VH-VL binders against q9vpl3. Designs and how they scored, part 348

Target 1, 224 residues: q9vpl3
Amino acid sequence: RGKINIQRPKAPHYERARVVAVTQPKYPELPKAKSCFKTRAERTQQQQENPYNEIIAREVRNWLDHSRLVAFFHLSSITADDIFRVRVQLHKQNLHLKSYGSKIIEQAVKNTRYEAIVPLFHSNHCIVFSPDPEKTAALLRIVRRVPQMVLLGGIVEETMLSRNQLVAYAQMPGLHAVQAQLVQTLSQAPGHLIQQLQAHQNSFVQVLDVHAKNQMNEETPKST
Short names: E, the ipSAE of ESMFold2; O, the ipSAE of OpenDDE; V2, 0.75 times the mean of E and O plus 0.25 times the DockQ between their complexes.

## First folded at step 11 (VH-VL)

Design db28 (framework fv_anetumab; at its last look DockQ between E and O 0.37; V2 from the best seeds 0.67)
Fold by ESMFold2-Fast, scan of step 11:
Structure db28 (fold): chain C 224 residues (1-224), chain A 121 residues (1-121), chain B 111 residues (1-111)
Amino acid sequence: as target 1 above (224 residues)
Amino acid sequence: QVELVQSGAEVKKPGESLKISCKGSGYSFTDYWIGWVRQAPGKGLEWMGIIWPEDSYTRYSPSFQGQVTISADKSISTAYLQWSSLKASDTAMYYCARDMGIYESYYFDYWGQGTLVTVSS
Amino acid sequence: DIALTQPASVSGSPGQSITISCTGTSSDVGGDNYVSWYQQHPGKAPKLMIYEVSNRPSGVSNRFSGSKSGNTASLTISGLQAEDEADYYCSSYTSSSTPYVFGGGTKLTVL
């Protein structure tokens, strides 16, 4: 291109505006400090509109987006030591055990194809994430040592699976092609799948309740 | 190839202690449950319990809870079945077996050759 | 304390088909795909023949098949051979207080 007279200065207002725009660091907007003098309604609104939920919901969406295996469990009371041992064993297999509140899960999956799973999380729950769907068998064998965790179902290669379908997938020979074919074969309509997941949850809760009652009945009363 | 090798036959008197072993080879020992199954002379199979070798978590049949101890040493890929005080009624063949089952489906795909325990006075 | 009911014995001739039944409850055999079958020759360890009601491990003849109807599971052996003479045990996971149970066993005689 022909040479422009470099001695002629650029308009100061234009260059200054661009320098300010480029130099200004872009940080996420932090929630504004709240006044100590709030009405009851404002405090209730602050609790309901907690920005923390949006931040963690984004984390959950990130886990869902980057995981080829997601497994859903009902979780009964468990000791900190037991859950820690299980979490360590799962981590060795690239399986990541997470617990999130129902509202956070709802925010994470709203306007996505997984929105239908929200009812599964109205009770105590936990979720296992993994980028490796071939670890499903390892996951389910480890979980057998945790009677407090009851399998409800999961998502494999973006396909929602019932409890029985996930177990069938895990039972496949360790050939990725065969497992991928099974996932396609086992896919079901979302409405029917949710009914199956909830039915299994209710059946397993009943089984756990019966087991807990039987275990309590087996306890010998202290004789004094 | 997957193999479970059990310790040799034992002849004991009532009141004596005993610990028998089951060594796994040809697979990742800590990735599968190990079960113990009893068979009294001329009788059927009885499930005794299972162990998760990674952390030695055990679950027993109610019939055997408090009667035996199941343990494992993952560093040498070996599971154990132990009695503190043997009874004549403990005379039986004892099998260890690898549990291939997934979730609520227990099944044993490989079995040890068995350890015959004879308890008599 | 037999949890699953099997016939004590069954018999057949070479080339025939026989069926061994295994009856439990809705919490074991009737619950889900919980049933397995084992073959035991005298003086030998049991061998897995069928798992999860109808699946065969590698190396097990296709003459062996499993099925279930309600609270009763069945092991069928077609083209019966002399080496099939053995004791057969069914087993099941149970959702009750005992997580695993065996049947009493069935002695198969090949005449």
Scores: ipSAE 0.686, ipTM 0.848, lowest interface PAE 1.2, mean pLDDT 81
Fold by OpenDDE, second read of step 12:
Structure db28 (fold): chain C 224 residues (1-224), chain A 121 residues (1-121), chain B 111 residues (1-111)
Amino acid sequence: as target 1 above (224 residues)
Amino acid sequence: QVELVQSGAEVKKPGESLKISCKGSGYSFTDYWIGWVRQAPGKGLEWMGIIWPEDSYTRYSPSFQGQVTISADKSISTAYLQWSSLKASDTAMYYCARDMGIYESYYFDYWGQGTLVTVSS
Amino acid sequence: DIALTQPASVSGSPGQSITISCTGTSSDVGGDNYVSWYQQHPGKAPKLMIYEVSNRPSGVSNRFSGSKSGNTASLTISGLQAEDEADYYCSSYTSSSTPYVFGGGTKLTVL
């Protein structure tokens, strides 16, 4: 009964060796513990602009530049399947749903007119692009299917709109540019309009008051 | 002009199947939700469900889930409401309506004339 | 269950203003500006009178106005006319699985 030499196991039969070689779990090489001691500078530098990120950032810029309708959504616990379904539906309406990382968005809009949108992208988000601002209503009807898509705002005809403004825009009949302007005007705090309208009146009242006070002071006889 | 025309009144017995129709015209049928609303005799309005005609995506009220089927044929701009087995309690006026709402806004701007369904033994 | 409560009936004389209230039982009802009002004459389909609390569709008389305070939406009809005699229903969006909720309806009688 040949002592199974545990220290030098006989090489398995060639066929078995092949099977074992193919079935051996390829353990991902543990990323060599990059020494935790990379200086903040090295960490910042090692954010090596992934050439790929630049390409994607360029893509984002292109979408922004060629879109007349842009809508921003927060995604709350949405499945890939749900995203796919809504993407298909939106695509049928020439609405293009895209998702990008926050860093990519930041890179894309840096030093551009769109830089103001960066704060919107702190979590899972998606963007819908369209060359047609008339599709705003269609977009907002379709997204009703997906309660996980939360409207944050958008850009219509180069005008940034809040959620409420975008909804209002979609409900308005007429020329899109006029609609956008109107929504902006209407959203301006009634207070400002009222202040402007009353500014002249208030000024006049102030002048009159001053005049009246001056007259009263002149009529007080110096009692010698 | 936007118009929703519903099928005629129905008189049925308990256990019978029924399918009523709502035809839209004067607008893009696939770009608006169609809803169904029930009104029992002398009672109020009850939302049953809605359908997106483009791909027939449907949502039901919990009270009507499994009780009725809402469908649409976009080729003929028609929405349907159907029962597999009618009950006496299904006796009501049924309205189809176009939902004009967007995003979180839900309201019906155009209504069909209604279909009266009477279920009696 | 999310419910909208309306008075069962309201009455007024011609030329008067009347108000119909619609009160949500939950904070989820009417939390936003998504209240609608419908008019229904006997034997007729409902007609949209107000959407999103205060907006009036084309063709609806300016005598009809909507407002909201807290959890209560209101439909006001000014200059009451005989033709205004009808049932009025409020509706609201809810964040629940049921996006549509109707009130119980209010019968308006013109005396």
Scores: ipSAE 0.771, ipTM 0.892, lowest interface PAE 0.7, mean pLDDT 86
Fold by ESMFold2, look of step 12:
Structure db28 (fold): chain C 224 residues (1-224), chain A 121 residues (1-121), chain B 111 residues (1-111)
Amino acid sequence: as target 1 above (224 residues)
Amino acid sequence: QVELVQSGAEVKKPGESLKISCKGSGYSFTDYWIGWVRQAPGKGLEWMGIIWPEDSYTRYSPSFQGQVTISADKSISTAYLQWSSLKASDTAMYYCARDMGIYESYYFDYWGQGTLVTVSS
Amino acid sequence: DIALTQPASVSGSPGQSITISCTGTSSDVGGDNYVSWYQQHPGKAPKLMIYEVSNRPSGVSNRFSGSKSGNTASLTISGLQAEDEADYYCSSYTSSSTPYVFGGGTKLTVL
């Protein structure tokens, strides 16, 4: 009875798409296909949640250990197509959009300095991980297209940053970036040297102003 | 050297179609938003829309939604503004500009030289 | 369809300081929204002078400064020079569908 192509309905594409989306990252203990009973599938799902929680929590820890940039967002209602397009754009910049349940986040960060982030995950959310902290500006340019993603804050180089601190960090060229620009300017033709040193001096003054503003923000919290 | 170079001036009749271009160079074209701004003769600046050139995601000003089409060809680092049927009221200078804003910040740091479009009978 | 109000013109003598205002509402210029300023000489493209209320891009003279109080943003030009004679536009965010709204423009005349 496997010869009749028409009488056997094809698996619903919607259910396959949902299962594929849920199985990133991979689950070593997902139930195999071919179940005749709904209660077996629900029981398998229920029993697998406990072992899946630790596997997923390990993945969160691995992301945290290997990411110099972590950004937290509140996520309001958004279509699967819109979030997928954003994930693709982020991925091209080595930015990895993920979502985890609050219980898994709590388990992953238990007995770490990051325990304070758990309340952020009681509502709908997403997290962006990256090994490249210099990609913070790229992240914030891309997410402008998604007003449903509301920045809450992040972690940069193992330092917790508020929303305003993360945005300020993204706008800073950094001392290394400023030094690299100065080195490149000194290697250019003499006709450009004076103009480019003046431009880099103005940029350096702006970086110092941002550092002073960041110091004042740390000493005088803003009111809303 | 960040540069945005626009196509040359156009003289058209009402009802004709038109596509003008804006070529970016000196930076990673697909990593920044590109906006289009209109300036009617003797008038101020009006924002028309923006595009993310990597996947051609667009947002239009409500005043221009359905009036123009913004597109991009990332393989040649070029953004486009297009009309299917020009009106005399479309006579204006059209600028493209690179958007440097992040998160909730929106501003244009580099502008093209402008393309004058004249629509008259 | 302009949400931001600027004076039609301002004037000053060389060496003076002048201020161009940009008045909106709590939904655009007010609140936490950013304001930018553009200079446009006749026949030329606009040039960014101030972004995010008070920041100057590289290559813009420190004679230009920006500030905001309540629902009014201000561009101040100190030590006026003949080259400052131009049109000036402010711009602000209003909504996700209108992230760029411009003021009507201010013609600065240097006497």
Scores: ipSAE 0.770, ipTM 0.886, lowest interface PAE 1.0, mean pLDDT 79
ESMFold2 (binder alone), look of step 12: mean pLDDT 89; pTM 0.927
OpenDDE, look of step 12: ipSAE 0.769; ipTM 0.882

Design db29 (framework fv_anetumab)
Fold by ESMFold2-Fast, scan of step 11:
Structure db29 (fold): chain C 224 residues (1-224), chain A 121 residues (1-121), chain B 111 residues (1-111)
Amino acid sequence: as target 1 above (224 residues)
Amino acid sequence: QVELVQSGAEVKKPGESLKISCKGSGYSFTDYWIGWVRQAPGKGLEWMGIIWPEDSYTRYSPSFQGQVTISADKSISTAYLQWSSLKASDTAMYYCARDEGVYESYYFDYWGQGTLVTVSS
Amino acid sequence: DIALTQPASVSGSPGQSITISCTGTSSDVGGDNYVSWYQQHPGKAPKLMIYEVSNRPSGVSNRFSGSKSGNTASLTISGLQAEDEADYYCSSYTSSSTPYVFGGGTKLTVL
């Protein structure tokens, strides 16, 4: 792709690729006349027959390699117009909102230290990338505008952080030395990160589902 | 130097409309939430609502939903609080304040000097 | 309606320490580092004294400290001085629809 910049990936090129991928028609294969079940070899072959996944996985890996800030969010139902407005606001801060399928994420992080993040993406999600970790506070202030986006955790300076750790990082005074020290301190507890990220995802999804239902229905506890 | 400058005191009759202002300076206005806080004479602080100036997204306290309108004009770094029809019970000091918080942490780091609104017959 | 409970008044002598409490629920004060404290002198705008339970803004005396235990947050003022005489308000996040709630306020008198 001629517009893809491997050293400096930019939102317009990647968004166009996503739109093409989403709009690409793919006809479901009918079950075999002899059997509706596919063998493991046939499933593996069908997975390998989507070369577009390889291209987008490389795009994701390029974003990961060139971003010093990566934030992971659960995303509840939101209108295309609302998410577009948020994307524009984030872009002004050099924050790039992306959404990729779980298989693409898995392929991108396979055999890397970030492979552990795959479980975060089994449900609806989005990711924000930035080369500037000082923008974490700006990101989290903008995200308050979008109650449908729930912070799950992130990666700062190649260190995986839980939701609470990423929020703590954002709340520090904007001193590079102090922030580097915090990230180094937080990186000394890697064993519990995945459990923390999944616990936050599950509890907050439940809270947001209740909140979203109450907002949509404008219901009160009173039934009489 | 971060500063929030509010419009001057107002004396109004019940039923009149009013729009008061809060101008931010010394920082990027669209990067911070602006809140409005009311203080009735001799009473405590009551949060009224907040606005995200970049797209004028608002959230109101249940007590003030439908009673007031919060708006912002990012081209002149100004937030507004307005009433379509004032009541005597709207007599209060009104403060605007900048929200420094991130994610679920909300707090006001800089406050305007306040606008006294007096509504009497 | 004020959701956070503060004592109406507290008093102390110069050089002493006093503590002002702010009691809420497990979803606000007890939930996370949501609590902030404001000082208001008569006829003046409030001033942020403590944010996120225990953090002090630049320019606020180290005589002011914040803490919490369970559903109660505390503002402690050590080495009490005459200029500390003011009203003090706590505030906490509660939910995305009501992100601010203030306590009723505490009048500190320096005797």
Scores: ipSAE 0.646, ipTM 0.818, lowest interface PAE 1.2, mean pLDDT 80

Design db3 (framework fv_anetumab)
Fold by ESMFold2-Fast, scan of step 11:
Structure db3 (fold): chain C 224 residues (1-224), chain A 121 residues (1-121), chain B 111 residues (1-111)
Amino acid sequence: as target 1 above (224 residues)
Amino acid sequence: QVELVQSGAEVKKPGESLKISCKGSGYSFNDYWIGWVRQAPGKGLEWMGIIWPEDSYTRYSPSFQGQVTISADKSISTAYLQWSSLKASDTAMYYCARDEGIYESYYFDYWGQGTLVTVSS
Amino acid sequence: DIALTQPASVSGSPGQSITISCTGTSSDVGGDNYVSWYQQHPGKAPKLMIYEVSNRPSGVSNRFSGSKSGNTASLTISGLQAEDEADYYCSSYTSSSTPYVFGGGTKLTVL
């Protein structure tokens, strides 16, 4: 029926999550929200949902613990067919594209050294995991095909890297380059890293504006 | 040993169609971008477009959008550049080249020998 | 639409050093390490000489070096030799819609 990746750390089947999303009522029949009262059915459902969220958060932590390469991307609107084609290409290189809700990411990294990444996930996002850090160059070459995916930063060998540091790592994969990168990264405070990542997010907005203007200019007659 | 081999020189009349080829060997063809670069007689280099062979995703230079079609057949490690109707102004040397860059680092590390296209009445 | 500015020609004597400039804007040449340099002999395909501003590919003589300052990148050739006579082109990333923009080219003559 379906092909299950053993490498997936007890992740729920993608199709099940998607089916749940599309079959859920778009509008609640009645808002039964009263802060001091919940129906038995609603309370039972919320209790069942809490264990599910904890399972997914544990799954994310498991991916982080077992991946020597983690890359964070902002993801703009993309069709299911396009993202599926990209996911297949990445999988051929042992790169695993995952998407998780911001609350689940926050729960997974809370009280860990990776807690600083939470602000990156307040907008639409995706994460690529791999046990093989040598695949960083292959990852970045493939994502050039996906203008909707914008690199924000990553983690290599448990070291948090900005966008520019991750790109530099991919360009110089030798032992001395890796050691130099680690030394430079370790000298940075978490707050400083967040500022660098936010600066790249601001550059992303400018890139989107330039891209939109360039597309409009391309449609305008060149001869004027 | 990485090599890009292009098809031979072409002499055409205005209005004719043409498809030239670029075959890669000595590397994993589907894992690298292939670009096309034009050079008019006595002029400089102009980028035309690039293709990702694995799924034939293309991006064109604004100057060449709608003027040419870039395609690839990954089963035979070959990229193509095609015109539906040639103009005299299409007379130029056409190069294919492999892009080794990553993310926003774009550069061509290996080049084909070039295909001379001459369009005259 | 967008082109990088190079001098049309440059000349030097054998054994000397020469420099070829490539001027763009803060979003291309002046941005990150986007600049590459190509050598083209008459009737031949271009050859990559420098990538990412200052890196040399395997097989390129260490007489060739690249650098940048502000919005201007430079290719420097030391110990100039007769076989260095060629056209030299710079290139830079500018945007996702124009990831390759070439300079006009510089003709190098060895006197």
Scores: ipSAE 0.596, ipTM 0.796, lowest interface PAE 1.5, mean pLDDT 80

Design db30 (framework fv_anetumab)
Fold by ESMFold2-Fast, scan of step 11:
Structure db30 (fold): chain C 224 residues (1-224), chain A 121 residues (1-121), chain B 111 residues (1-111)
Amino acid sequence: as target 1 above (224 residues)
Amino acid sequence: QVELVQSGAEVKKPGESLKISCKGSGYSFTDYWIGWVRQAPGKGLEWMGIIWPEDSYTRYSPSFQGQVTISADKSISTAYLQWSSLKASDTAMYYCARDEGLYESYYFDYWGQGTLVTVSS
Amino acid sequence: DIALTQPASVSGSPGQSITISCTGTSSDVGGDNYVSWYQQHPGKAPKLMIYEVSNRPSGVSNRFSGSKSGNTASLTISGLQAEDEADYYCSSYTSSSTPYVFGGGTKLTVL
């Protein structure tokens, strides 16, 4: 009775992740603040500190300016340990997983060629940056193991690509980047691309709802 | 250049343990998924499970969950398929295969030569 | 326990064209570009012939082509040769818990 099962320490994975993160080499140009496993309360508080938002927005702009590959993801509920493992795998490929509040992203891309991406970040999200666009295929194989991360689209060599275009680019690096540039030149409606990206996001939300319900039904009824 | 080499044929008795191997070469082993596919004598192909070698993350077919263990040793670019207790019904050809699929496409581009496992009393 | 439906056998003569079907549902074969095709000669490992419905890997003859219409994917072999005699399997993603589901296989006999 007094021998209640040993309770696991609160947030052991967070403590371990923090210790490992401190010992991991940090890329000088890549901010560590606003990681994907940051709590919602911490994110909300940071967004409300308007004077510091400009500093972080400037960091985001620096990431965008110095990355030849940027990929945008919707992020569902995920444990700190799981996202940390993904971050480590990505880092080995010179891929840098970051999370920023929607207001910070809006400030970062305001008055830039990428302003149209803002609606993608109204829900939980994260972004992967890399100076190496040849790592797009490696990125996609790694994130495929993370069902909580759903690809929305990206930017390659300053060319904005839909989810399907980014996947196609990964299959034929270089060739599809040229094709994407031609498509972008011919497409003059910024809203058209965002509508396609939003459609993928909305389809994903519906898929998540169905998947969650199917997973619950599979687990709950199990051995009857 | 890209090659998957599997361990040799095995003849076992029911109740014995077994671990077969699949060694990848000619590519970055930790950057690709490795799957295991079973083929019973005279039957079709049946997916058993898949592993991400970098961190040994595994996914199993519902039919094989709890029946086998998939593991990997990235230091020697080798994936494994293991049984704690073999059954006569485990008699089959076992293939390992590399998954080339990037995102929301799942297919095997390179296959090992297969390992024949015979379980008989 | 989802199965993709293939005919058990198909036959043709050298020089002819044949088609092997693979029928699923709207969430697998009828969904995105999920379908792949594998060729297996007796005593050999399977070989990827078609991926993502219609793409050919390097080294696969252009006599092999893939397509789909609704919930049915098709592998077409033109200019049939004796070496094409093999078992052919389709495969499709069906769900996150079953990302690889194979059809029952089709035995192709050449004369």
Scores: ipSAE 0.477, ipTM 0.736, lowest interface PAE 1.9, mean pLDDT 80

Design db31 (framework fv_anetumab)
Fold by ESMFold2-Fast, scan of step 11:
Structure db31 (fold): chain C 224 residues (1-224), chain A 121 residues (1-121), chain B 111 residues (1-111)
Amino acid sequence: as target 1 above (224 residues)
Amino acid sequence: QVELVQSGAEVKKPGESLKISCKGSGYSFTDYWIGWVRQAPGKGLEWMGIIWPEDSYTRYSPSFQGQVTISADKSISTAYLQWSSLKASDTAMYYCARDEGIFESYYFDYWGQGTLVTVSS
Amino acid sequence: DIALTQPASVSGSPGQSITISCTGTSSDVGGDNYVSWYQQHPGKAPKLMIYEVSNRPSGVSNRFSGSKSGNTASLTISGLQAEDEADYYCSSYTSSSTPYVFGGGTKLTVL
């Protein structure tokens, strides 16, 4: 999605008051050297309270709230052209590929039931959102074209699923009630999900190895 | 009704080029992978490769990489298997099949009737 | 060039149950639910009998069942009938450079 050009119109009276305050000459509150530098705590708090991050975090929460399917991927190096082609194919299936910084995702899911997903985003990542959980099978067929995208897990009908559980869900035929019941049956506590995802570090290494081999086979199917 | 219809039998000489076809109908052609499977006379099944018709992304078995070309034309729902120079060892039945598999699970639910390719002098 | 290991032949009498094994590695059969089974009658295209280890497509008799233990998958045919006489192939995704591999095939003879 493009960056939104945000306009913040204010009532004329408030707008003028703000302009006057901003243009007023300022002097340091404290002239001493210590007051010229922000403390580590103050810098950290400023980073946490960044208004741009909060705006994007709100966008992420909106996607989570309006999506019945959310899939999480580790993303290896990929060309802009390749990711664009994938995004177009996904969009035709009402699947929306998004990429957000780990700090923004942390802010978006902090104090929510989804806070447990934060560790998944410590490395390069992307997320696919859809209002239609029946498109999970279509998503996973398209992702097979993209060895750079490694499935980590997802959320279906507000239930957190591991990689294997999401794949199992995708194989269910199209009765929404049966699919919802399966999701409930397959779901686990976030702690257990994180343990399974961390335990799959070797599996992820194997998938990354397959990805590397696929890249070599596609880029240099014969010695260059 | 899902159907894959392959082109007719071919009789060729070594060194000749060949392109055989597989036309899908009864489903959204660009939503499924198409695979090619070879079967030499009296032998087992060998997976050759697979194509994503939407953008013609291909993945080949190492045994067939550089030996054949898999392509697709989504406007006419047709996949192709092509040789630039046939060898007698290319004599085999060639099947196309639709992959209903999800993610890392590959399986072929509908198969074409097969195209017999005979290469002899 | 890697193939999954199947017995070359198996035989049984009508009404009997038979099992065909398919042995691979932890990267294919021993991984997730990657295993499928195909039936091929002479001169005909293969037919999908089992997918993802144990699932049957519509139109496949419930006499056919699939299972897996470690690196070995099994196809079991109960109530064996004359029309079951065919070649059976297992296949699996593999996490190595080649995403798909077939077994060598098993000829089933109904006595």
Scores: ipSAE 0.513, ipTM 0.767, lowest interface PAE 2.2, mean pLDDT 79

